VHH binders against Probable aspartoacylase. Designs and how they scored, part 27

Target 1, 295 residues: Probable aspartoacylase, of Acaryochloris marina (b0c2k7)
Amino acid sequence: MNTNHIRQVVIVGGTHGNERIGLYLVKKFNQDSSLLFRPNLTTNCLIGNPQACKENQRYIETDLNRCFIKADLDNHLLGRHEEKQAKVLHEQLGPKGNSENFLLDLHSTTANMGLTLILVNDHPFNLHLAAYLTHHNPQVRVYRWTQENQENAFVSSLCQLGFAIEVGPIPQGILLASLFKETETLIHQTLDYLEQVNRGASPPLPKTLTLFQHLEVVDYPKTSNGELAGMIHPQLQGRDYQPLNPGDPIFLTFEDQTLFYEGCSTVWPIFINEAAYYEKGIAMCLTHKQDISLK
Below, E stands for the ipSAE of ESMFold2; O stands for the ipSAE of OpenDDE; V2 stands for 0.75 times the mean of E and O plus 0.25 times the DockQ between their complexes.

## First folded at step 19 (VHH; framework vhh_8h5u_2)

Design d2 (from j6 with F103I M104F; at its last look DockQ between E and O 0.75; V2 from the best seeds 0.75)
Fold by ESMFold2, look of step 19:
Structure d2 (fold): chain B 295 residues (1-295), chain A 123 residues (1-123)
Amino acid sequence: as target 1 above (295 residues)
Amino acid sequence: EVQVVESGGGLVQPGGSLRLSCAASGFTFSSGRYSMGWYRQAPGNQHERVAIITSSGSTRYPDSVKGRFTISRDNAKNTGYLQMNSLKSEDTAVYYCARGYEIFPGYTEFDYWGQGTQVTVSS
């Protein structure tokens, strides 16, 4: 733990061009880098997908946040816009999997996700930071998923240290001042922790971390020809991170019939009705709330 | 050029069999721990996933084809296959091969598709 030294913190905004909070935070910090100054920390900001940001679009040809598989980064025959941009970011932030850089990838969501940290590994550094942040910021929740036999394709996978921040709810393509300020506060809390690590301090941490472990993806109901047959039930919409018990409403059909959650145990849905996920076949992600011990 | 190319489509009688092939070029299915999938689209329908095989060899099928269709892959030949048995008129569609990744546990997204091969089941 105490052997870590963060050579560089990199804050990425605009990985998706219509997620404007992260983009404008990066622009703000690039305009006045003194806002991020810590004497024991080097912090840089990058715009992930500049052309998509200019167009106020999620992406130009393909989702940048799917382009970071190592074999694809090394494959120069993959020449779509975002595949090329991923190689640019890899040159700046790689080699993929390095432990000397810390990467913070800023995202926004139309789902009621509050301030979510998305962890895609179990590195003790990341778990300890997540515990610090949830202790000092009651709005923060931690979502974790791991791919045992599959490489992670997200921008955040370029570094062992760090994670994505997903903030919402906010419509695509706009700014919301209160959420912008809450995200900025979380960034500063993150930098405060990282500076303490770099000067050799050990910030006090709680003994446990409550997190939401990914279980599965649920799609919208479909007709036999694949057409949308229902919507998120009104009693579920906006209730991210709240329990969904067996028998609770989950969907409402266009014929006004309620469909019920038929699982055998309570789950905690998130990314409920995320606009970008309709094309992906995701109505929500189901999670299991659990406590883990910090070691 | 990165691509997947289907072959093996055609006209077949009900109850017959076909084997589709999916040849990859410009990448290697095993090098990036890619998944492979087969989709179909009949006129007036959305795309339907009919088979997935992960990099570890695990397979998934919808009920409409389970027990009749088998996906496999040969990493040495950089080729995937879909064996289709006991074909029905309802299986008539354009069949597409795709490469992808497991993005979330249990959830695969596909980022490259072929142009498709027509399968027609009719007497």
Scores: ipSAE 0.675, ipTM 0.861, lowest interface PAE 1.6, mean pLDDT 91
Fold by OpenDDE, look of step 19:
Structure d2 (fold): chain B 295 residues (1-295), chain A 123 residues (1-123)
Amino acid sequence: as target 1 above (295 residues)
Amino acid sequence: EVQVVESGGGLVQPGGSLRLSCAASGFTFSSGRYSMGWYRQAPGNQHERVAIITSSGSTRYPDSVKGRFTISRDNAKNTGYLQMNSLKSEDTAVYYCARGYEIFPGYTEFDYWGQGTQVTVSS
């Protein structure tokens, strides 16, 4: 893969149908493609899950952002709506593992995530771009979901180059002008970087990139029969990317009992109290804050 | 189509043993980092995961069944198993097999479920 020239960028919105910022950004750009014009770069926008978007639902039958395992993409016996849609997207964006596209996958969250880049690999190009973006936009944070040699099931994994953008907090199904504009700006900053690269420029980068490496997921407290037994503690609510120390409150039971973080070291929780993750058994994700030296 | 089908359930006395089978079709367990899980649901309860085996062969059990239940797979037969020993009345439930994918190390999501097989432990 030639990382000195990015021929095509694909922006996907509406991977989840009730995350409206990405959807309406894509709609905006499709109405006026000149908005994304760069002389040495082609940018296309598409809707990830049109039917889910139409119905203002996260998905129709299954989470589209779990349907991009290579084995499943190659299996035509999978017949659920999002499985079929994943194959459609794969044909357009893929092939997985050998795609030349730069892929931006736009998402939003009910959690206080701010502006987050979600990396699904350790490709140096993506790390450098992330460093560029965090330098030019200090509010941007980088969440590394997985490392190289670990396949994930996300649409963003269709391409080696690119990442997901996760913005919040925003309730499902609505738009926020400020967050919409911030996301749009981030997209333009990304395209500017790519254009510079395509022109043979080497944008100055910081020597280090600060990122949050995924550690584990934490579920809500549950009763013996599997029911919810508590909530995010009010002192933790909304404190995404802030340090959580051993002994800090983490949950509040329905009986007003405080549960404390029992880990042995400081972690940085994210996706705290994400609405979509209740069904997944995820109250939050824990991360470790890291500084990576860029080569 | 893709499906998993459970079998082997039945009536057993306390202290007895059962071996459940999960036959997969439409996909191969060994072909795509798939995990397999066994779940059970007793009346009035939520689904409880009683065993998981990852694509790498790692297994996990909750304390409720640890030491008594064993999950395994036969890749040649594309079949999963749950060996249940020292069964208790509390183990009475519908048992389900499910295909999963390990999203993170130690965290698996499941997307295809069987119809379930009834296990009743009673004297």
Scores: ipSAE 0.814, ipTM 0.905, lowest interface PAE 0.8, mean pLDDT 95
ESMFold2 (binder alone), look of step 19: mean pLDDT 82; pTM 0.820

Design d3 (from j6 with M104L; at its last look DockQ between E and O 0.76; V2 from the best seeds 0.74)
Fold by OpenDDE, look of step 19:
Structure d3 (fold): chain B 295 residues (1-295), chain A 123 residues (1-123)
Amino acid sequence: as target 1 above (295 residues)
Amino acid sequence: EVQVVESGGGLVQPGGSLRLSCAASGFTFSSGRYSMGWYRQAPGNQHERVAIITSSGSTRYPDSVKGRFTISRDNAKNTGYLQMNSLKSEDTAVYYCARGYEFLPGYTEFDYWGQGTQVTVSS
């Protein structure tokens, strides 16, 4: 892959149908393609899950953003709505593992995530771009969802280059002008970087990138019969990307008992109390804050 | 069609043993590094995960069944198993097999479930 020339950028909104910011950004750009024009770059926008978007639901039958495992993409016996849609997207954006596209996947969350880049690999190009973006936009955070020897199932994983943008907090199904504009700005900053690269420029980068490396997921407390037994503790609610120390409160039971974080070291929780993750058994994700030296 | 089908359930006395089977079709467990899980649901309860085996062969059990249940997989037969020993009355439930994928270490999501097989432990 030639990282010195990015031929095409693909922006995907509506991967989840009830995350409206990405959807309406895509709609905006499709109505006026000149908004994304760069002389040495082609940018296309598409809706990830049109049917889910029409119904204002996260998905129809299954989470589209889990349908991009290569083995599943190659298996035509999979017949659920999002499985079929994933194959459609794969044909357009792929092939997975050998795509020349730069892919932006737009999401939103009910959690207080601010502006987050979600990396699904360690490609140096993406790391450098992330560093560029965090430098130009200090509110931007980087969440790394990459593990050695494991395949990612996100739509963003179709391409080696690119990442997901996750913005919040925002309730499902609505729009917020501030987050809409901030996301739009981030998209333009990304395209500007790519344009500079295509022109043969080397944008100045910081020497280090601060990112949050995924560690583990944490579920809500449960009763013996599998029911919820508690809530996010009020002191933790909304404290995404803030340090959580051993002994800090983490949950509050329905009987007003406080449960404490029993880990051995400081972590940085994210996606705290994300509405969509109740069905996944995720109360939050724990991360480790890291500084990576850029070469 | 992609599916998993459970078998081997039945009536057993306390202290007895059963071996459940999960036959996969429409996909291969060894392809794409799929995981397999066993779940059970007793009347009035939520689904409880009783065993997971990853594509690499790693297994996990809750304390409720640890030491008594063993999950395994035969890739050649594209079949998973749950060996249940020292069965108790509280193990009575419908047992389900599910296809999963370990997206992150220690984090697996499941997307295809069987119809279940009834296990009844009673004297």
Scores: ipSAE 0.804, ipTM 0.903, lowest interface PAE 0.7, mean pLDDT 95
Fold by ESMFold2, look of step 19:
Structure d3 (fold): chain B 295 residues (1-295), chain A 123 residues (1-123)
Amino acid sequence: as target 1 above (295 residues)
Amino acid sequence: EVQVVESGGGLVQPGGSLRLSCAASGFTFSSGRYSMGWYRQAPGNQHERVAIITSSGSTRYPDSVKGRFTISRDNAKNTGYLQMNSLKSEDTAVYYCARGYEFLPGYTEFDYWGQGTQVTVSS
């Protein structure tokens, strides 16, 4: 990997058109590129799904952030709006898996995720940067979405270096100034680190990184007809990254019955009650909190 | 054109069997490590997942059909199958096949759906 020189950083906002913080940060930076200027780092911004952004919709025909499987990128018969847009981005930022670019993909969520980094690989560069960011900002959490022998489909998978930033809670389609500023600060902290790398510096890092490893997805309870039968329990709502112990409440049915977590060990749920995930059958993602050595 | 097309539906007596086929065109199930699924919708109900088979051959079924339905795939023929045995009147529905991808461990999302094939179980 070419980890001693980053040719460019690409900041993507509006991969989902109703996630407005990332979109408006990209617009801000495009209006005044001096805000990102660093003498030892080249940074460019782009809007991932311009038409979805114009419509204030997550997507037009299909989720762009599922369109970056290599076989699909190479398949010219896949012609839905987002499939075509993915090929445009692939031409600009590919080949998929390159190590010369750093890609930062900005997302927001209705779940109480704070400032989350979503890692889609185990590249040491990404782990070291995640450790740097969590050390300098204790609100930052790291969620690792890796599965051996599986290909990631996110726009961030176009580059070996980089990850997604997921910020919340924020309703779809709006802006929240405090979260906007926190996200902008995190972007600058990321760029400062990357510039140090291009200068040949080695920023001091902690010995360990705490991260949350994806374990499984839990769906909402359903009736025999397939209709929604319950909701996130009030004691769990908004408690992303907090422990969920065996026997703790997880759902409340419309008949006012509590359903309990039946697992055998403590987990750390995230993306609790994410609005975009109702259509996907996801009430929450369960994770395992772990410390890893940075060696 | 990328599509999946179902076939093999029809009228069958209670206790009978049917085999549904799902033929893919415009893509190859094995080239992208895709999953295949079968869903059904009866009048008045939401879509119900009936079977999933992953690229590695792992299968999953809901309790409503477990032991009676079997999903399989033949990558060389670019075709999947749903063997439906011991059919009941409750199995009457339109059956849809779909291609998908396992985006999270144990979690598959489907992005291309067939037009459906009617299965009617009646005496």
Scores: ipSAE 0.702, ipTM 0.875, lowest interface PAE 1.6, mean pLDDT 92
ESMFold2 (binder alone), look of step 19: mean pLDDT 83; pTM 0.832
ESMFold2, look of step 20: ipSAE 0.669; ipTM 0.871
ESMFold2 (binder alone), look of step 20: mean pLDDT 83; pTM 0.830
OpenDDE, look of step 20: ipSAE 0.788; ipTM 0.896

Design d4 (from j6 with T28K; at its last look DockQ between E and O 0.80; V2 from the best seeds 0.74)
Fold by ESMFold2, look of step 19:
Structure d4 (fold): chain B 295 residues (1-295), chain A 123 residues (1-123)
Amino acid sequence: as target 1 above (295 residues)
Amino acid sequence: EVQVVESGGGLVQPGGSLRLSCAASGFKFSSGRYSMGWYRQAPGNQHERVAIITSSGSTRYPDSVKGRFTISRDNAKNTGYLQMNSLKSEDTAVYYCARGYEFMPGYTEFDYWGQGTQVTVSS
């Protein structure tokens, strides 16, 4: 499981330009790279979307974190700002899917996500690291989706090893000192693990990992002409990672009517009321909480 | 230049049929496992999704058009289609095709949109 040697760790901040926790952590580390020093690990930082960061916007023309499909990276006719930026990052961090580098992509969210690791593959290395982090940091939660039949488009997919860190809640475009410090701590815990692997150490791991497996997305209710018809129900707001049972409230309409969860089984909603997801048709993501066995 | 271009719109009587085409250029629908979709916008309304077809051929329709509209794609021609049958006055709208990608199970995002083609259903 721990047969990999990490040639370098790359920490990306500002993949979305208005997610300032990651941006300012990268700026801090670039100003004083000794803060990340480990004798057996090489760590570099970069800003994913510098122009969007300058403008304090999520993106300039299109979501950079949707631009890393290999066919699109190879397609020179795709010339929007973020499509060009994705090719720049591909040159720096590729080839896509390499196993030599570890990529840590820093994001923040208006949803009550705490410190979430977003796993985009099932590589045993990533699962073992996730288990280490949840064991050493009780605030960490693990969200996984696997698209075995479809390629992942996130910047983190440039490397086989690594994942995104999604921290919240925090409004777009601002900083929150406590969350900044918690995120920095999680980065150091990640680097400590990676250095131990490079030293040939075998960090002790729990036998199981609790994670939240992606099931589906749920959109906000809409009127017949497509306008927003309701909001996240007050009883659900801020309850990311908590159970939603059949019959529980999920939405409240502008006419003060409660809409109920009509599924047949308990789910664990996350990204509840994420500001960036209104334009994407996502009110929340539904997950299944499960334990997996580590090998 | 990467684009999708609609054609086949026009005037039709209630109960009639039209077939819209969505020709892609600058990319291949099959190369990146892309989805395609059709949306419409009537005067005074927001965009409404009317059909999605994934790279695997799975389709999804809202209740407003289920049983009347059929989306299909021909990867060899790099073209998608929307067959619209039993048309009603309520179907009058500008119809847009789009390319997309299924980023999560059952969830597709669209990133390139056509200019639209007018469909008018009236006597």
Scores: ipSAE 0.657, ipTM 0.857, lowest interface PAE 1.7, mean pLDDT 91
Fold by OpenDDE, look of step 19:
Structure d4 (fold): chain B 295 residues (1-295), chain A 123 residues (1-123)
Amino acid sequence: as target 1 above (295 residues)
Amino acid sequence: EVQVVESGGGLVQPGGSLRLSCAASGFKFSSGRYSMGWYRQAPGNQHERVAIITSSGSTRYPDSVKGRFTISRDNAKNTGYLQMNSLKSEDTAVYYCARGYEFMPGYTEFDYWGQGTQVTVSS
């Protein structure tokens, strides 16, 4: 892969049908493609899950953003709606593992995560771009969801180059002008970087990148029969990317008992109380804040 | 069609043993680094995960069954198993097999489930 020349950028919105910011950005850009014009780039915008978007639902039968495992993409016996849609997208954006596209996947969350880049690999190009974006936009945070020898199932994983953009907080099914504009700005900053690279420029980068490395997921407290037994503690609610220390409150039971974080070290929780994750058994994700040196 | 089918359930006395089987079709456990899990649901309860085995062979159990249940997988037969020993009345439930994938260490999602097999532990 030639990282000194990126021919095509693909922006995907509506991977989840009730996350409307990405969907309507894609609609906007498809109505006027000149808005994304760069002399040395071709940018295409796609709706990830059109049917889910029409119904204002996260998905129809299964989470589309879990359908991009290579073995599943190659298996035509999988017949659920999003499985079939994943194959359609794979044909357009792939092949997974050997795609030349730069892919942006747009999402939103009910959690107070601000502007987040989600990395699914450690490709140096993406790290450098992330550093560029965080430098130009200090509110941008980087969440790294990658481990050695782990395959990611996200649509963003179809391409080696690119990442997902996650913005919040925003209730499902609605639009917020501020987040809409901030996301749009971030897209333009990304395209500007790519254009500079294609022109043979080397944008100045910081020496280090601060990122949040995924550690684990935490579920809500449960009763013996598997029912919810508590809520996010009021002191933790909305404190995404803020340090959580051993002994800090983490949950509040329905009987007004406080449960405390029993980990051994400080972590930085994200996706706190994300609405879509109740069905997944995820109350939050824990991360470790890291500074990495850029070469 | 992709599916998993459970078998081996039945009536057993307390202290007895059963071995459940999960036959997969439409995919291979040996491909795509799939995980396999066993769940159970007793009347009035939610689904409880009782065992997970990853593609690398790592296993996890809740305290409720640890030391009594053993999950395993035969890739050649494309079949998973749950060996249940020292069964208790509290183990009475419908047991389900599920295909999963470990996206991150310690985090597995499941997408295909069987119809379940009834296990009844009673004297």
Scores: ipSAE 0.794, ipTM 0.902, lowest interface PAE 0.7, mean pLDDT 95
ESMFold2 (binder alone), look of step 19: mean pLDDT 84; pTM 0.842

## First folded at step 20 (VHH; framework vhh_8h5u_2)

Design f1 (from j6 with Y107W; at its last look DockQ between E and O 0.75; V2 from the best seeds 0.72)
Fold by ESMFold2, look of step 20:
Structure f1 (fold): chain B 295 residues (1-295), chain A 123 residues (1-123)
Amino acid sequence: as target 1 above (295 residues)
Amino acid sequence: EVQVVESGGGLVQPGGSLRLSCAASGFTFSSGRYSMGWYRQAPGNQHERVAIITSSGSTRYPDSVKGRFTISRDNAKNTGYLQMNSLKSEDTAVYYCARGYEFMPGWTEFDYWGQGTQVTVSS
């Protein structure tokens, strides 16, 4: 029932340098650490990719949030900027998979994701915290980004406890005050929960958690020459977490032809039209909405 | 230091075959459960993915090459291969191998690329 004592909470901002809300929250907290004070927690903040933050770019050479598989962390021949930075973070926050630290990785998205928790494992502590947060903050959604037989490569995978927070919609490279405040509130709700755990309390929890389980990605349509052939359909744009039924519009071509979702069952698309995923050709992620039982 | 290097390109008649090799150094494909992929680029076109093999051995091909191309890998030799049969003039391109990683089902990203090897299919 009870979990391990949290030795340290680490809040990471600026893992992607153009995701400014997390960066500026970390700067704010570093300027006045009393804002994070809880008597039974130690909380530290760090900037994940300082050079990318200086340049207001997602990354310098490669995506830092893909650099944390153990074989790459241990490979000294991998020397691109973000590969070196990943090794620095591993020294600070590792060993990878430790259960002593809680890691909160702050991200922003151009997609209409609201306040999303991205779970990279199934640790009961994380599921219980997600349930607490969704109960106390109705805007919060939970996306489970896991797979059985593949190691997770995100910075949040350095610790067993914790997850990423993905907030949006917000254009790359800017700040929005309302979203900044909502994110800060969510951080404090997280710290309040962790404080209660370290005091030996059992915060009240719902009996179930609604989450969105990753199924697959959908690529943008391409011509035979590999060029972009269409866009997110207007009826779908901005409707993250809403159902997409078989036969619903999904894309609109540059020739005004509607393309339809051809799957066999209802799904819940997210990261719809995320700007950072254009370089990957990914138009959206499909999820399955489900309730899971706690305890 | 970390690299993938293609070989086996050349000139071939329509209907012919070639086998491309992709030798890795500075890492091992099996150590991190990496994927391997083959891409091609003809003049004036974007890079086109023509084959992926995952760490579990699953393969994927676009319709343009399915049934004609076969990707494989030999983890002991740290080498991947693309067997290309029934070649057509439309297959003329520079072929690149790449190492990748499947971060989740349906989401493979490639982060190290070769310099490419020319394949020319001409009568």
Scores: ipSAE 0.699, ipTM 0.877, lowest interface PAE 1.5, mean pLDDT 92
Fold by OpenDDE, look of step 20:
Structure f1 (fold): chain B 295 residues (1-295), chain A 123 residues (1-123)
Amino acid sequence: as target 1 above (295 residues)
Amino acid sequence: EVQVVESGGGLVQPGGSLRLSCAASGFTFSSGRYSMGWYRQAPGNQHERVAIITSSGSTRYPDSVKGRFTISRDNAKNTGYLQMNSLKSEDTAVYYCARGYEFMPGWTEFDYWGQGTQVTVSS
């Protein structure tokens, strides 16, 4: 892969149908393609899950952003709506593992995550770009959702280059002008970087990149029969990317009992109380804050 | 078509044993990083995960069934099993098997479920 010249950028909105910022950004750009014009770059925008978007639901039958496992993409017996749609997108954006596209996958969250880049690999190009973006916009955070020898199932994993943009907090199904504009700006900053690269420039980068490495997920407290037994503790609610220390409150039971974080070291929770993750049994993700040297 | 089908349920006395089977078709458990889970649902209750086996063969159980239930998988037969011993009345439920995928450590999601098999523990 030639990282000195990026030919095509693909922006996907509406991977989840009730995350409206990405959808309407894609609509805006499709109405006026000149808005994304760069002399040495082609940018295409598409809707990830049109039917889910039409119905203002996260998905129709299953989470589209879990349907991009290679084994499933190659399995024609899978017949659910999003499984079929994943194959369509794979045909357009893939092939997985050998795509030349730069892919931006736009998402939003009910959690207070601000502006987040989600990396699904350690490709140096993506790390450098992430460093560039965080330098220009200090509020941007980087969530690394990858481990060695683990396949990612996200649409963003179709391409080696690119990442997902996750913005919040925003309730499902609505738009926020401020967050919309911030996302749009981040897209333009990304395209500007790519254009500079294509022109043979080397944008100045910081020496280090701060990122949050995925560690584990935490479920809500449950009863013996699997029902919810508590909520996010008020002291933790909305404190995404803030340090959580051993002994800090993490949950509040319906009987007003406080449950505490029992880990051995400080972690940085994200996706705290994300609405979409209730069905997944995820109250939050725990991360480790780290600085990596850029080479 | 992709499906998993449970079997082996029935009526058993307290202290008895049952062995449930989960036959998979349309996919292979041993391919990729697929996991298998057993869930149960009693009337009026939520689904409760009673066992999980990862692609690497690691198993996890909740305290409610730990020491009594054992999940296993026969890759050659593309079939999963749940051995249930020392059954209690509280174990009465419809039991479901499901295909899962380990996306991250501790992050397994399940997508394909069987129709379930009834297990009734009664004297």
Scores: ipSAE 0.729, ipTM 0.878, lowest interface PAE 0.9, mean pLDDT 94
ESMFold2 (binder alone), look of step 20: mean pLDDT 82; pTM 0.825

